# Designs tried in a protein design chat: VHH binders against Phosphatase IMPL1, chloroplastic (IMPL1). Part 10

Target 1, 311 residues: Phosphatase IMPL1, chloroplastic (IMPL1), of Arabidopsis thaliana (Mouse-ear cress) (q94f00)
Amino acid sequence: VLSEVSDQTRYPRIGAKTTGTISPAHLLEVVELAAKTGAEVVMEAVNKPRNITYKGLSDLVTDTDKASEAAILEVVKKNFSDHLILGEEGGIIGDSSSDYLWCIDPLDGTTNFAHGYPSFAVSVGVLYRGNPAAASVVEFVGGPMCWNTRTFSATAGGGALCNGQKIHVSKTDAVERALLITGFGYEHDDAWSTNMELFKEFTDVSRGVRRLGAAAVDMCHVALGIAESYWEYRLKPWDMAAGVLIVEEAGGAVTRMDGGKFSVFDRSVLVSNGVLHPKLLERIAPATENLKSKGIDFSLWFKPEDYHTEL
Short names: E, the ipSAE of ESMFold2; O, the ipSAE of OpenDDE; V2, 0.75 times the mean of E and O plus 0.25 times the DockQ between their complexes.

## First folded at step 1 (VHH)

Design u05 (framework vhh_8h5u_2; at its last look DockQ between E and O 0.02; V2 from the best seeds 0.00; counts 0 for: pae E 16.4 > 2, unsure alone 61.6 < 65, grease 29.8 > 24.2, placed apart)
Fold by ESMFold2-Fast, scan of step 1:
Structure u05 (fold): chain B 311 residues (1-311), chain A 121 residues (1-121)
Amino acid sequence: as target 1 above (311 residues)
Amino acid sequence: EVQVVESGGGLVQPGGSLRLSCAASGFTFSDRYYAMGWYRQAPGNQHERVAIISSGGYTNYPDSVKGRFTISRDNAKNTGYLQMNSLKSEDTAVYYCAKGTYDFWSGYDYWGQGTQVTVSS
């Protein structure tokens, strides 16, 4: 399909070249309905009392996550009963022989949600034979007393939208003028310490690095052009499936952090506005290769057994 | 309401095996939002993760136990297990079962009282 992606994007595209028997428009209709339906559940919970105890906050997060997921699953299954679904923590539902894999994060940024910090989202992506085909992310903005949402959407080859308006990555061409984003996992291993050093180095040479805590939001901010790049090690498929397509369709670049061709099942992602991608990889790729030499595993993960991919 | 109870610890010789059990009440391991893990703490040390299993069956082990320990769960019995083979003196610790809430790497919601494992002749 004809891509509206910028000529500055020189990396292999990750979006599906075809969606088989289901049109991109139909996949978009359902993925957007699913994300919005989950977001309605989350919106009902944003003003619920936040207990100061860990158990109280944990119960609110878990209950909201479960209710959001149930709402999303109902939409997907009503429209495509034979499709395969991958939820958070690797939970798999449905027919493993399906070419369509739905990657669902019913509440991305749970710590932010728990605190009422306005950086969390509902993220729904659908893959065709392993490649992103359609995506929607509903971002929560404003915070206490003024909650609202933005809806991001994309289809492979169809461009990216925010609230129905076409969006594009920024044209910033120097790291010194860039606002960057990263994230960190809970495991404090060599990947964590390496990314802390990248955070320190890039903070020194850019306008700053943000640590916002919701991967789907971070990628949508790159697509919207309000940040130039996002990278993170050990992100899971449900963290990435929707956001990477939205970035690519907004004219951005998506690779592994070693610069190789990205798949949703890879353990690292670097998204950018495209023009900065080679400059970011000059430091990030050697750091990632060093982690491989130290024995850090970057093999594919959370790919459902028997799911056919054309990666 | 929510609790986990560990069992199966004891004294074993180096090279021996033990199987620890974690019985859950107030929640179920078949619930896709609950991951479980095994952690250990020896006197004078920080607690250390030894195994995690997600609701989808993904497992993870540190190099110190990889190939020797196997985590599993029986959803019908609402019980988690840690099979420990080729035990070493450095495996001596109190072993804890913990429930994860929304991510298997996130904070540990509920810890049991622990079960003592002692590896010596």
Scores: ipSAE 0.000, ipTM 0.313, lowest interface PAE 12.3, mean pLDDT 86
Fold by ESMFold2, look of step 22:
Structure u05 (fold): chain B 311 residues (1-311), chain A 121 residues (1-121)
Amino acid sequence: as target 1 above (311 residues)
Amino acid sequence: EVQVVESGGGLVQPGGSLRLSCAASGFTFSDRYYAMGWYRQAPGNQHERVAIISSGGYTNYPDSVKGRFTISRDNAKNTGYLQMNSLKSEDTAVYYCAKGTYDFWSGYDYWGQGTQVTVSS
């Protein structure tokens, strides 16, 4: 079932209206295969020693990241030779006339991976004309002595799955009963400082705020219904493309942190179980507007000019 | 292949001003995924970050230089700048321009060879 834009939704849908010339089932099959293939590389690496120099840990992370990326790209290119890939160096690789753009994070949560802390993932999303069309995230769980994975997936209009089972966001309708998640980048700027204050304030009024360290994992936890919301400033397209579709297809809401319509190319995201979204925005949106009054632009900041979008 | 080259250092009196330049090659400062920074190191000290500018123009400074130093960039010239005003003797150091990533574990910071700034009478 293809996704439909509904004028009655509380927030604009962010998923594509169609998967174009590629059926939803076919696109999902390749997205899942790509994510699982990258995750096989990461799984081999989780058992390697970490009681080594920081140079050795940095090399382990870098080698794993690159090997996972190579494995993912092989799957994508073998199945769709003309699709575009958004690279970490900020350019588009592939045929610029294609409507399909892959946003790939071959290892989301590299600090957690380096330490063996069980919150990291492989995240693969594909956009159709700028909007998420299909997604898969392979989450690593358990930790040392018991590593395992679970696979999240979605197509626009097709719902969200975890290990093949339909999932839905929670029905929690009060912030006082909510478990929330956020993250922080390494840049200690005004956005970072603002989010530290948001973190503090929400820990006072909710069941707690987690800082887990992997954006794709955080969004999948919202989609699974075990957390109610996730927000973060300064993310990149590959951090967000898969997770946002999975949340939306699980019945959740996705916006920028100012409440505006979300694009994968923006620099902020708020996802939630939907029912809590307006309450969360009561505090988050004014904080974000304050940042904007200082000249910070959160909209369409990473949109490549040479990629055709409906944005 | 990413490189940065600093220039504009020199000898200056206390209270004076200098402007440092950072020419980039192998990447562009307009790339939305990178930040540019200025760092300094005096003999016997660790590197200290003195300014950061993001691709979106957000800046940050430590208290030791805030109000005196201004980071900027010119995307058309692929060049970053550090304007240093009201210089003090404790600002004497080698100044480095750096291209950074947001993810410490994914790679190395890329540094130039540095430019000497000496503040003395």
Scores: ipSAE 0.000, ipTM 0.138, lowest interface PAE 16.4, mean pLDDT 83
Fold by OpenDDE, look of step 22:
Structure u05 (fold): chain B 311 residues (1-311), chain A 121 residues (1-121)
Amino acid sequence: as target 1 above (311 residues)
Amino acid sequence: EVQVVESGGGLVQPGGSLRLSCAASGFTFSDRYYAMGWYRQAPGNQHERVAIISSGGYTNYPDSVKGRFTISRDNAKNTGYLQMNSLKSEDTAVYYCAKGTYDFWSGYDYWGQGTQVTVSS
């Protein structure tokens, strides 16, 4: 069993070394419950009619997002009233003196959800002093008339699970045999253009590049081993906190797109099966560095003020 | 006090090799967020980046030195290196080691005094 020297030697781990005064098991329990609770709200909405006015559809999405987040917040607050929360809809809630920060995306892939297209998720991660400690992602799969979910979860050092079963990244060691995933933001600026070029180039040299529209789902697919990599610029902490831990615990690698150590507050992310990570960086890192040279901001963002981190 | 000190420069014939060292004090290259780079400046020219290494170990080189130069680090020794092979007259310059707080383009917080490299027959 050639112990594939886990690329751990090449890239620093991003998972928390400790969970502080709270046990990993307890954190995992609550994060899973929180994600599940949010997902139940989304499930109630997923079958609602989509043949409505533009405004009606927008309202459905917004209402579902807010309701899901509220449900998740209730679970977190009930269990950990003093923890800090960073939610997509509600923003920062709580005291920044807490070592624990919950990063919550109540509905990742809102466009997909709006259209009834599969590949959206509820994503909940909890950081300890800035490093992911536990995570759960509930992915919606199937489509109209056949909606279902699968649940990803991980604790730092505890491995990654899908529906309670251990999962691992693929062993694919050639880009030409890899299925890759990327995403695009809504701003059509230099970063967008750069990623479009990357998309083109990797489409040419790989088995294909998917653009699925939900970062948490995309990362979980890498963790599940059905894709080899995912990268994207300018994701928010709530988009990444859960997925990056799940990938790492599945044996994958996580970095910034310039190859540097990743924080959930970074403006770029690259995850892979580990084996392909260096090859991917050969192209992705120079492109990212070029953006930096043009003055594009890659500083940490959405980090709560005064939140203590050991990054 | 944080300091970076370059060494290993000197006179070498074309086709020769040199290994530059960058000794760090007051901080460690094992920091979670860092970037190290080598720059050179020839008389009358602007500073040119000749090598970079990210905290994740990614390396990059301009075409002018690609295949000839190699950047590396030894965390145990808290030292960065630039291995220069197949040196050319055009490589004559003062070489500087720079340490960044996050990445290369976020700026450098520490810059060495430089070491002279002269390639001449």
Scores: ipSAE 0.000, ipTM 0.297, lowest interface PAE 11.3, mean pLDDT 90
ESMFold2 (binder alone), look of step 22: mean pLDDT 76; pTM 0.779

Design u06 (framework vhh_8h5u_2; at its last look DockQ between E and O 0.01; V2 from the best seeds 0.00; counts 0 for: pae O 16.6 > 2, unsure alone 62.1 < 65, placed apart)
Fold by ESMFold2-Fast, scan of step 1:
Structure u06 (fold): chain B 311 residues (1-311), chain A 121 residues (1-121)
Amino acid sequence: as target 1 above (311 residues)
Amino acid sequence: EVQVVESGGGLVQPGGSLRLSCAASGFTFSRGSYYMGWYRQAPGNQHERVAIITSGGSTNYPDSVKGRFTISRDNAKNTGYLQMNSLKSEDTAVYYCAAEYSYGKYYFDYWGQGTQVTVSS
């Protein structure tokens, strides 16, 4: 067993219990190839001139994202022509009756990529009947003059790896010794204001809260054990599908921010090293319940209409 | 079709006021808009920023217009505004509206074609 995660009595596991007729190893092989192929496209663009006009920078980001997406789609379609693919912003490609749904983020952390700030990634996850089955994230590190990549991968029940080496979440058991991460969406609504208050409160009691700007990177940093937790409202399936499996397989816990069982179609996520999860929920869960009472919608989103799930 | 269109320019005497409007179509200011701003270019001068407003409502102005110009948004009407008071001959320029629109991880810059403001006697 590459993972130390066996039974999570307090927090139900989110990873698929079976992958059907396709082995976890075969899914992993294709997920890794897809993420690597997208990352090669992104790496070719990291040293391109950043135009001083906003138009030129937007074009670089959009062109890179589209080229990375096309490269990833080619790998997936070549290997599994009948699988369903959820592209960014809810575009559906393929057979809606497929049990396998690929959630692809060809460039996570686009603002960071635009500025050459070394916190962005290519993220590829595949679900079996709604549950994460295999995942790979290629993180970009170093920055200008020294770009490199770090590859994360996991299969449900198979453990988590970074550059082929087994990884585990941290053993930090006190919030005052924790390094935490969060992110903020584009809407400045009650969820945004609530998360600003959580940021303030947790900054006061922990070693610090980071706002790095790439959800897949943030989750992989929790899995690697260099941060203790990440939470955010308003994430989409392609933001989360790979990272949540990598955290869980590294021994971490994954829930909604109200403490409920997570699916990639939920609008909030709390990932942690497990041992801190109850302590974080003591503050985060009441805040999330209060948002529901204010009419903030936490219903499932971006689930393809005819996609069969065992959520 | 995604675009921004300026209006409200014209001829005004020194000390007068004008209100410029920037109407957006094909996107909304309340969802995923990173910023909206006004820029100007006078004959023989380089472009300069005269006002910016972020999605959170924070505003910024250069010293040349601070206290005289006010930028605002009406998200319900999908329109941005620049209220220009105590106009000076130095404010004569073509004024451009620029809006950054974000959708998921994408961002797009939309610039209008400009509206002429002339301050003279």
Scores: ipSAE 0.000, ipTM 0.196, lowest interface PAE 15.0, mean pLDDT 85
Fold by ESMFold2, look of step 22:
Structure u06 (fold): chain B 311 residues (1-311), chain A 121 residues (1-121)
Amino acid sequence: as target 1 above (311 residues)
Amino acid sequence: EVQVVESGGGLVQPGGSLRLSCAASGFTFSRGSYYMGWYRQAPGNQHERVAIITSGGSTNYPDSVKGRFTISRDNAKNTGYLQMNSLKSEDTAVYYCAAEYSYGKYYFDYWGQGTQVTVSS
């Protein structure tokens, strides 16, 4: 039968099957407003001087992050007073009985922001019963003397947009012609070492591997079709929730790095244009299985204890 | 004010032992990930990392000290330790503790002023 071969190679969708009692359009409107409102805070800060002490720069980054988060929270609470919110640092606010969990990264790419390097974003995703339902990422582009933004958005089943225009992943079908992206956390464990080897190996066989420093931006670049894949170990839910939906709604594939079905609470992610996903997994999945055999923990993390999911 | 303060340096004979302490103060670790590391610098040389420990307890050492130095941490006291055994004259240096603090996705580091370790005679 036809389904035996093709269905075995399909990657499960990770987006919610419904947005529940809130319409997709309403949820998207609030997610976009939240992300844009946070981005207005960040935009004011990009023009501030960077020629200050290390402590002063650290405070600028921290203050901007907190102010962006506060602005985002105000929008969400004004529109949905009972929704559960998972903020950066794992802070939890709201009604634990809510089916809706907001995953907020008020400043993704803080090192880049601190340097004025134009690869950082505000990322807002909302889950319905554990699955991404709507998302928006406001990306900062241009850099000093030329700052601008563009807004990515998606609803589950509604497609992905950038500045209101439909977007799709690339059609590149050979790794040798692909532009790839990865990232590294600060922990120098076996997962870090494994990813350094993956980075090295893929630079040998592709058009290049970028380490750009903002996970939500990296995933949006895959969704836009200007890069073919992104992978990283040990991201948090607020780093991934928006970007993964945007990639999926742009026609891409989303899995764990072992090839399994992705959850926002997983400790690894591989996104791609889809056609390359199996080829990338040929190298990435065995490396990830080797980490599991060494006892590296890939159990779910940062999932709020009381939050109801279908996971 | 965020501070990192080393202690426990001194003079020892070759083959002796010292235990360095690194007290961190002026910040909280409740939600962040951080590393503690020990670095050393002998006169005329660059800084060398001699130990690092993650918030999860993973450690790493260069070959020059592996098997002789052990890093540990007591999160309740915000304190890291470097146990140095089988000391050699080549270990003579100023030892610095660095605490690497993360706030969300931010990376910031704090360095002490150093403590002298001298292995001689």
Scores: ipSAE 0.000, ipTM 0.179, lowest interface PAE 14.8, mean pLDDT 85
Fold by OpenDDE, look of step 22:
Structure u06 (fold): chain B 311 residues (1-311), chain A 121 residues (1-121)
Amino acid sequence: as target 1 above (311 residues)
Amino acid sequence: EVQVVESGGGLVQPGGSLRLSCAASGFTFSRGSYYMGWYRQAPGNQHERVAIITSGGSTNYPDSVKGRFTISRDNAKNTGYLQMNSLKSEDTAVYYCAAEYSYGKYYFDYWGQGTQVTVSS
């Protein structure tokens, strides 16, 4: 019996230790179906004409987001009527007494989508008592006249897949050989400025830092091994729940940006190929601690009230 | 025809040990990507997964049994095992073995009929 690589990582695992009363295979099946269904809605919209007006474009994005989420919700509800749902558009739906929380981003990378720029995704993750249990991300790749999708999926302890094939993070052990990814929120505050400084520093010492615009996609690229790391402040649970599990199951590391144990309800995330994680934290952690010292809020957020967690 | 059969259950005193076996036929633990798991159901409770092992050998346990239960497999015998040590009264339940396979978008789960484990003084 071949043993998988011992997960003796320096960092606590974030994946669920159990899936409770539902089998891992069944969770994965529904998560994949949900993400696929949402992605089909997005695919129908991706080739629609973009109106010249700002309002027209905004409406297209909003309509697509809502339609995708509705389609995803229908799948989840049909299979698990009693599960709790946290969607970007619809908010919290269901009973907080459920151990299962679905974190759904029906269209991650709305700006990219609006412009027809590649790197957006449908992201669906399910938590068991606050820990990611299963995940699927459907990435849109290519661009106008050549749109296609790439499907990532994972179960806790089951490994990560891309288009049904096992994937792994890179083995790159030097920052100077690494391609890094980061993102920026819309609020231009101290966290934004700090991340800009990190962006500058890492651009100087690495092969480059990308700003792609879709957190779920960025994490999946780390899991796929084509990038070595991704970090960002103030992502929402629906932005992170699927991607962090996929990275971890691909052999990567997931922490807060201060190096602490990560929860999907945290206001910072750092994912990497594992090998580079300590080196990245040498710069990222002090910067993050500085923000904390200035009184920037890093408490858990968007956790549904009364939702039981084992974090 | 796929069949999963559990054995090894019984009555044991608190602090005792049992080893459950899961014999599979019609499929093999040596083929494909799969989960093999042990689940338990106590009277009045829902099913709880107490152990899982992947085709790659990764294992997971809930905190309730972590350090006490160990899941393993013998591919040559096409048999899964659950070693249960330091048993508690709370471990009393029917224990089920499940094999779960993924073939692309298709999923298959095979469950046994269960074996009773009773922990009592």
Scores: ipSAE 0.000, ipTM 0.207, lowest interface PAE 16.6, mean pLDDT 90
ESMFold2 (binder alone), look of step 22: mean pLDDT 77; pTM 0.786

Design w01 (framework vhh_7w1s_2)
Fold by ESMFold2-Fast, scan of step 1:
Structure w01 (fold): chain B 311 residues (1-311), chain A 116 residues (1-116)
Amino acid sequence: as target 1 above (311 residues)
Amino acid sequence: QLQLVESGGGLVQAGGSMRLSCAASGFTFSYAMGWHRQAPGKQRELVAKISGGSTAYDDSVKGRFTISRDNTKNTVYLQMNSLKVEDTAVYYCAAGYYSRGWYDYWGQGTQVTVSS
């Protein structure tokens, strides 16, 4: 629609303009298969007994994460043996000369999974020459006694879907009427302190700020139109690759937290419904610039050495 | 900034003991901390972890290694007993929310060499 087009043209689009020799539909088929295959592994584990000790819960999380990752990797490698894969811990597998980079998060929201809190997901994105081409996120909903999933998907230029239905960001045009989301990394440095202050400020002027603990879920909720914005410092490519495309294809805007053009390898993200984006940046961008002046590094990270990008 | 500094590595004979220390600065022990190791030709693997007073160990080191924490000194320790040649590796301290095998911060590593 025209309003979506107008909002999107204010900020550079991040989705790939072409996908080379592999069609967007074929990439979507495989990202969705990969995400659903990982989700089947996670679903098998959701009702396993939660031990009373931390070590028992941690082992369940680690085992589930590893099994989900192995299942996803098998799907990707079976379909595209020559593609490059970036997994957790910055591990890279495959041919560095490939234009296709798969960014995989086999269990986003591991603390929530450990506690049985219904906010976690499997997230799979594929980039073409550094730009998101196709994405799928399988979100876990309901919680104990009523677990279910919903599947989000998108292709660059193809729009966004939830369980096969087109989705769109909200039309909320005032921060005072907005529900916002953020997240926090472990490091209690200047970026953490700055985001705590942003959390305080935005809580005062909006309907509320949520801290749910799963970046892919948070971005999908913006795309679905049930929240207006999500921002966070220090996310990794596997945290963002799928969710940012789903937001953009639902009509939203995606930038760095300084307002600059976003890439999956950037260390900050601001996603929104588009219309609120300039209003959010009025407060977020100066705070982010101040962090740079304090020596916080926002250079690209986790980009494979020989991976060709059109960033 | 958060920083981890390992110490206590070196050369030891099989059957001997060694204690590794990891001094943490810029953060608190309200989160998970652990030791990983990487031997030549192998992937980096978790050895031991500690969080909120609970500990866990890889099966290969159970009964031989003990992880402990001194919150006052912001230091985590790995006591290694009955060392084997197979324990030879670079040992890494890690800290943060343990999630997906992922830690927020890693030390530079300390070499442990066990001779026959």
Scores: ipSAE 0.000, ipTM 0.198, lowest interface PAE 13.1, mean pLDDT 85

Design w02 (framework vhh_7w1s_2)
Fold by ESMFold2-Fast, scan of step 1:
Structure w02 (fold): chain B 311 residues (1-311), chain A 118 residues (1-118)
Amino acid sequence: as target 1 above (311 residues)
Amino acid sequence: QLQLVESGGGLVQAGGSMRLSCAASGFTFSYAMGWHRQAPGKQRELVAKITSGSTAYDDSVKGRFTISRDNTKNTVYLQMNSLKVEDTAVYYCAKDYYGSGRYPFDYWGQGTQVTVSS
């Protein structure tokens, strides 16, 4: 288990080797249009009044999520009426016999959006037979009085772009010089306690660990080379599908937190600049194996029952 | 194909009890199941919701209704106690993948009529 994860040449690529009858360029065109269309809805809402009561903030978040999702769904359905779509909160739409599964998060970082904190995104990925084929993430930056966006995109084998420019992961080769990112779920169980201990340990030995609250943004920051790694337990497919492809196409590595081959239906992800991946796994993989021994479930989830995969 | 089938409705006297069942088939995943109702001339409303380990209720039914789930039978129940005439409605079972309750539910049953007489 450990000896294998310490060899960086043993990390398999997760991106689709082929996209079937639809070209990567056509998938990219539609995934970018979908993400942009959702982001336009979100941008219209960023300056709307915030109610200090939870109910008021909740209504703004819900309305914005629904409108963004509707806009994204319209783009996907108009272009590919027979494709499967998996939206946030696990809603499944379309033909289960399709090889193409769209994983969409119409507003990643809803708490940040609710507070006007500038770390949220629209994330759209499409899988071919279970493997990421094309992706786009529109990140919201600046915050109140200066809102703007930057757009990330990738195709399997095509590289990664930010605002039309090629991007690459950092070349940082020591944890002591790394900026790391993690996130936490809402359950205060053994997985939460384990990740808090990892957060503490890595904070002590690195430049710092960030907890920004938007998984798609976190992965795009690794792809852009402004952070070296992101890891989190119990992310859903819509949290990961776009970001993992963007990281891999920027030259990064993507595995489960036990070092095994990653699928967007897995319950853990470790992304990095590649160079640091074995160093991170030296600590993260044993911690993850210990969680399995305590009965924490890491089986696949949110995979549509009839969706055919080459995982 | 996903199906939700409600049962257990009927006529009951005010102050009485009734249990509704919702059998689900064709589910890939489900975080949350809910019970909604629609009274004559009124809009459909959520009355109870169950997620993995948590429940939520509309104020009008708190303390009287209990939602529960049997994952081995893929069935959700609504136990209704101390029924009132104003509880008269068609009761719908619905699936929501997450316990947010903010979005429209993805899938709906056909509904089961509950009539509470004075």
Scores: ipSAE 0.000, ipTM 0.178, lowest interface PAE 14.2, mean pLDDT 84

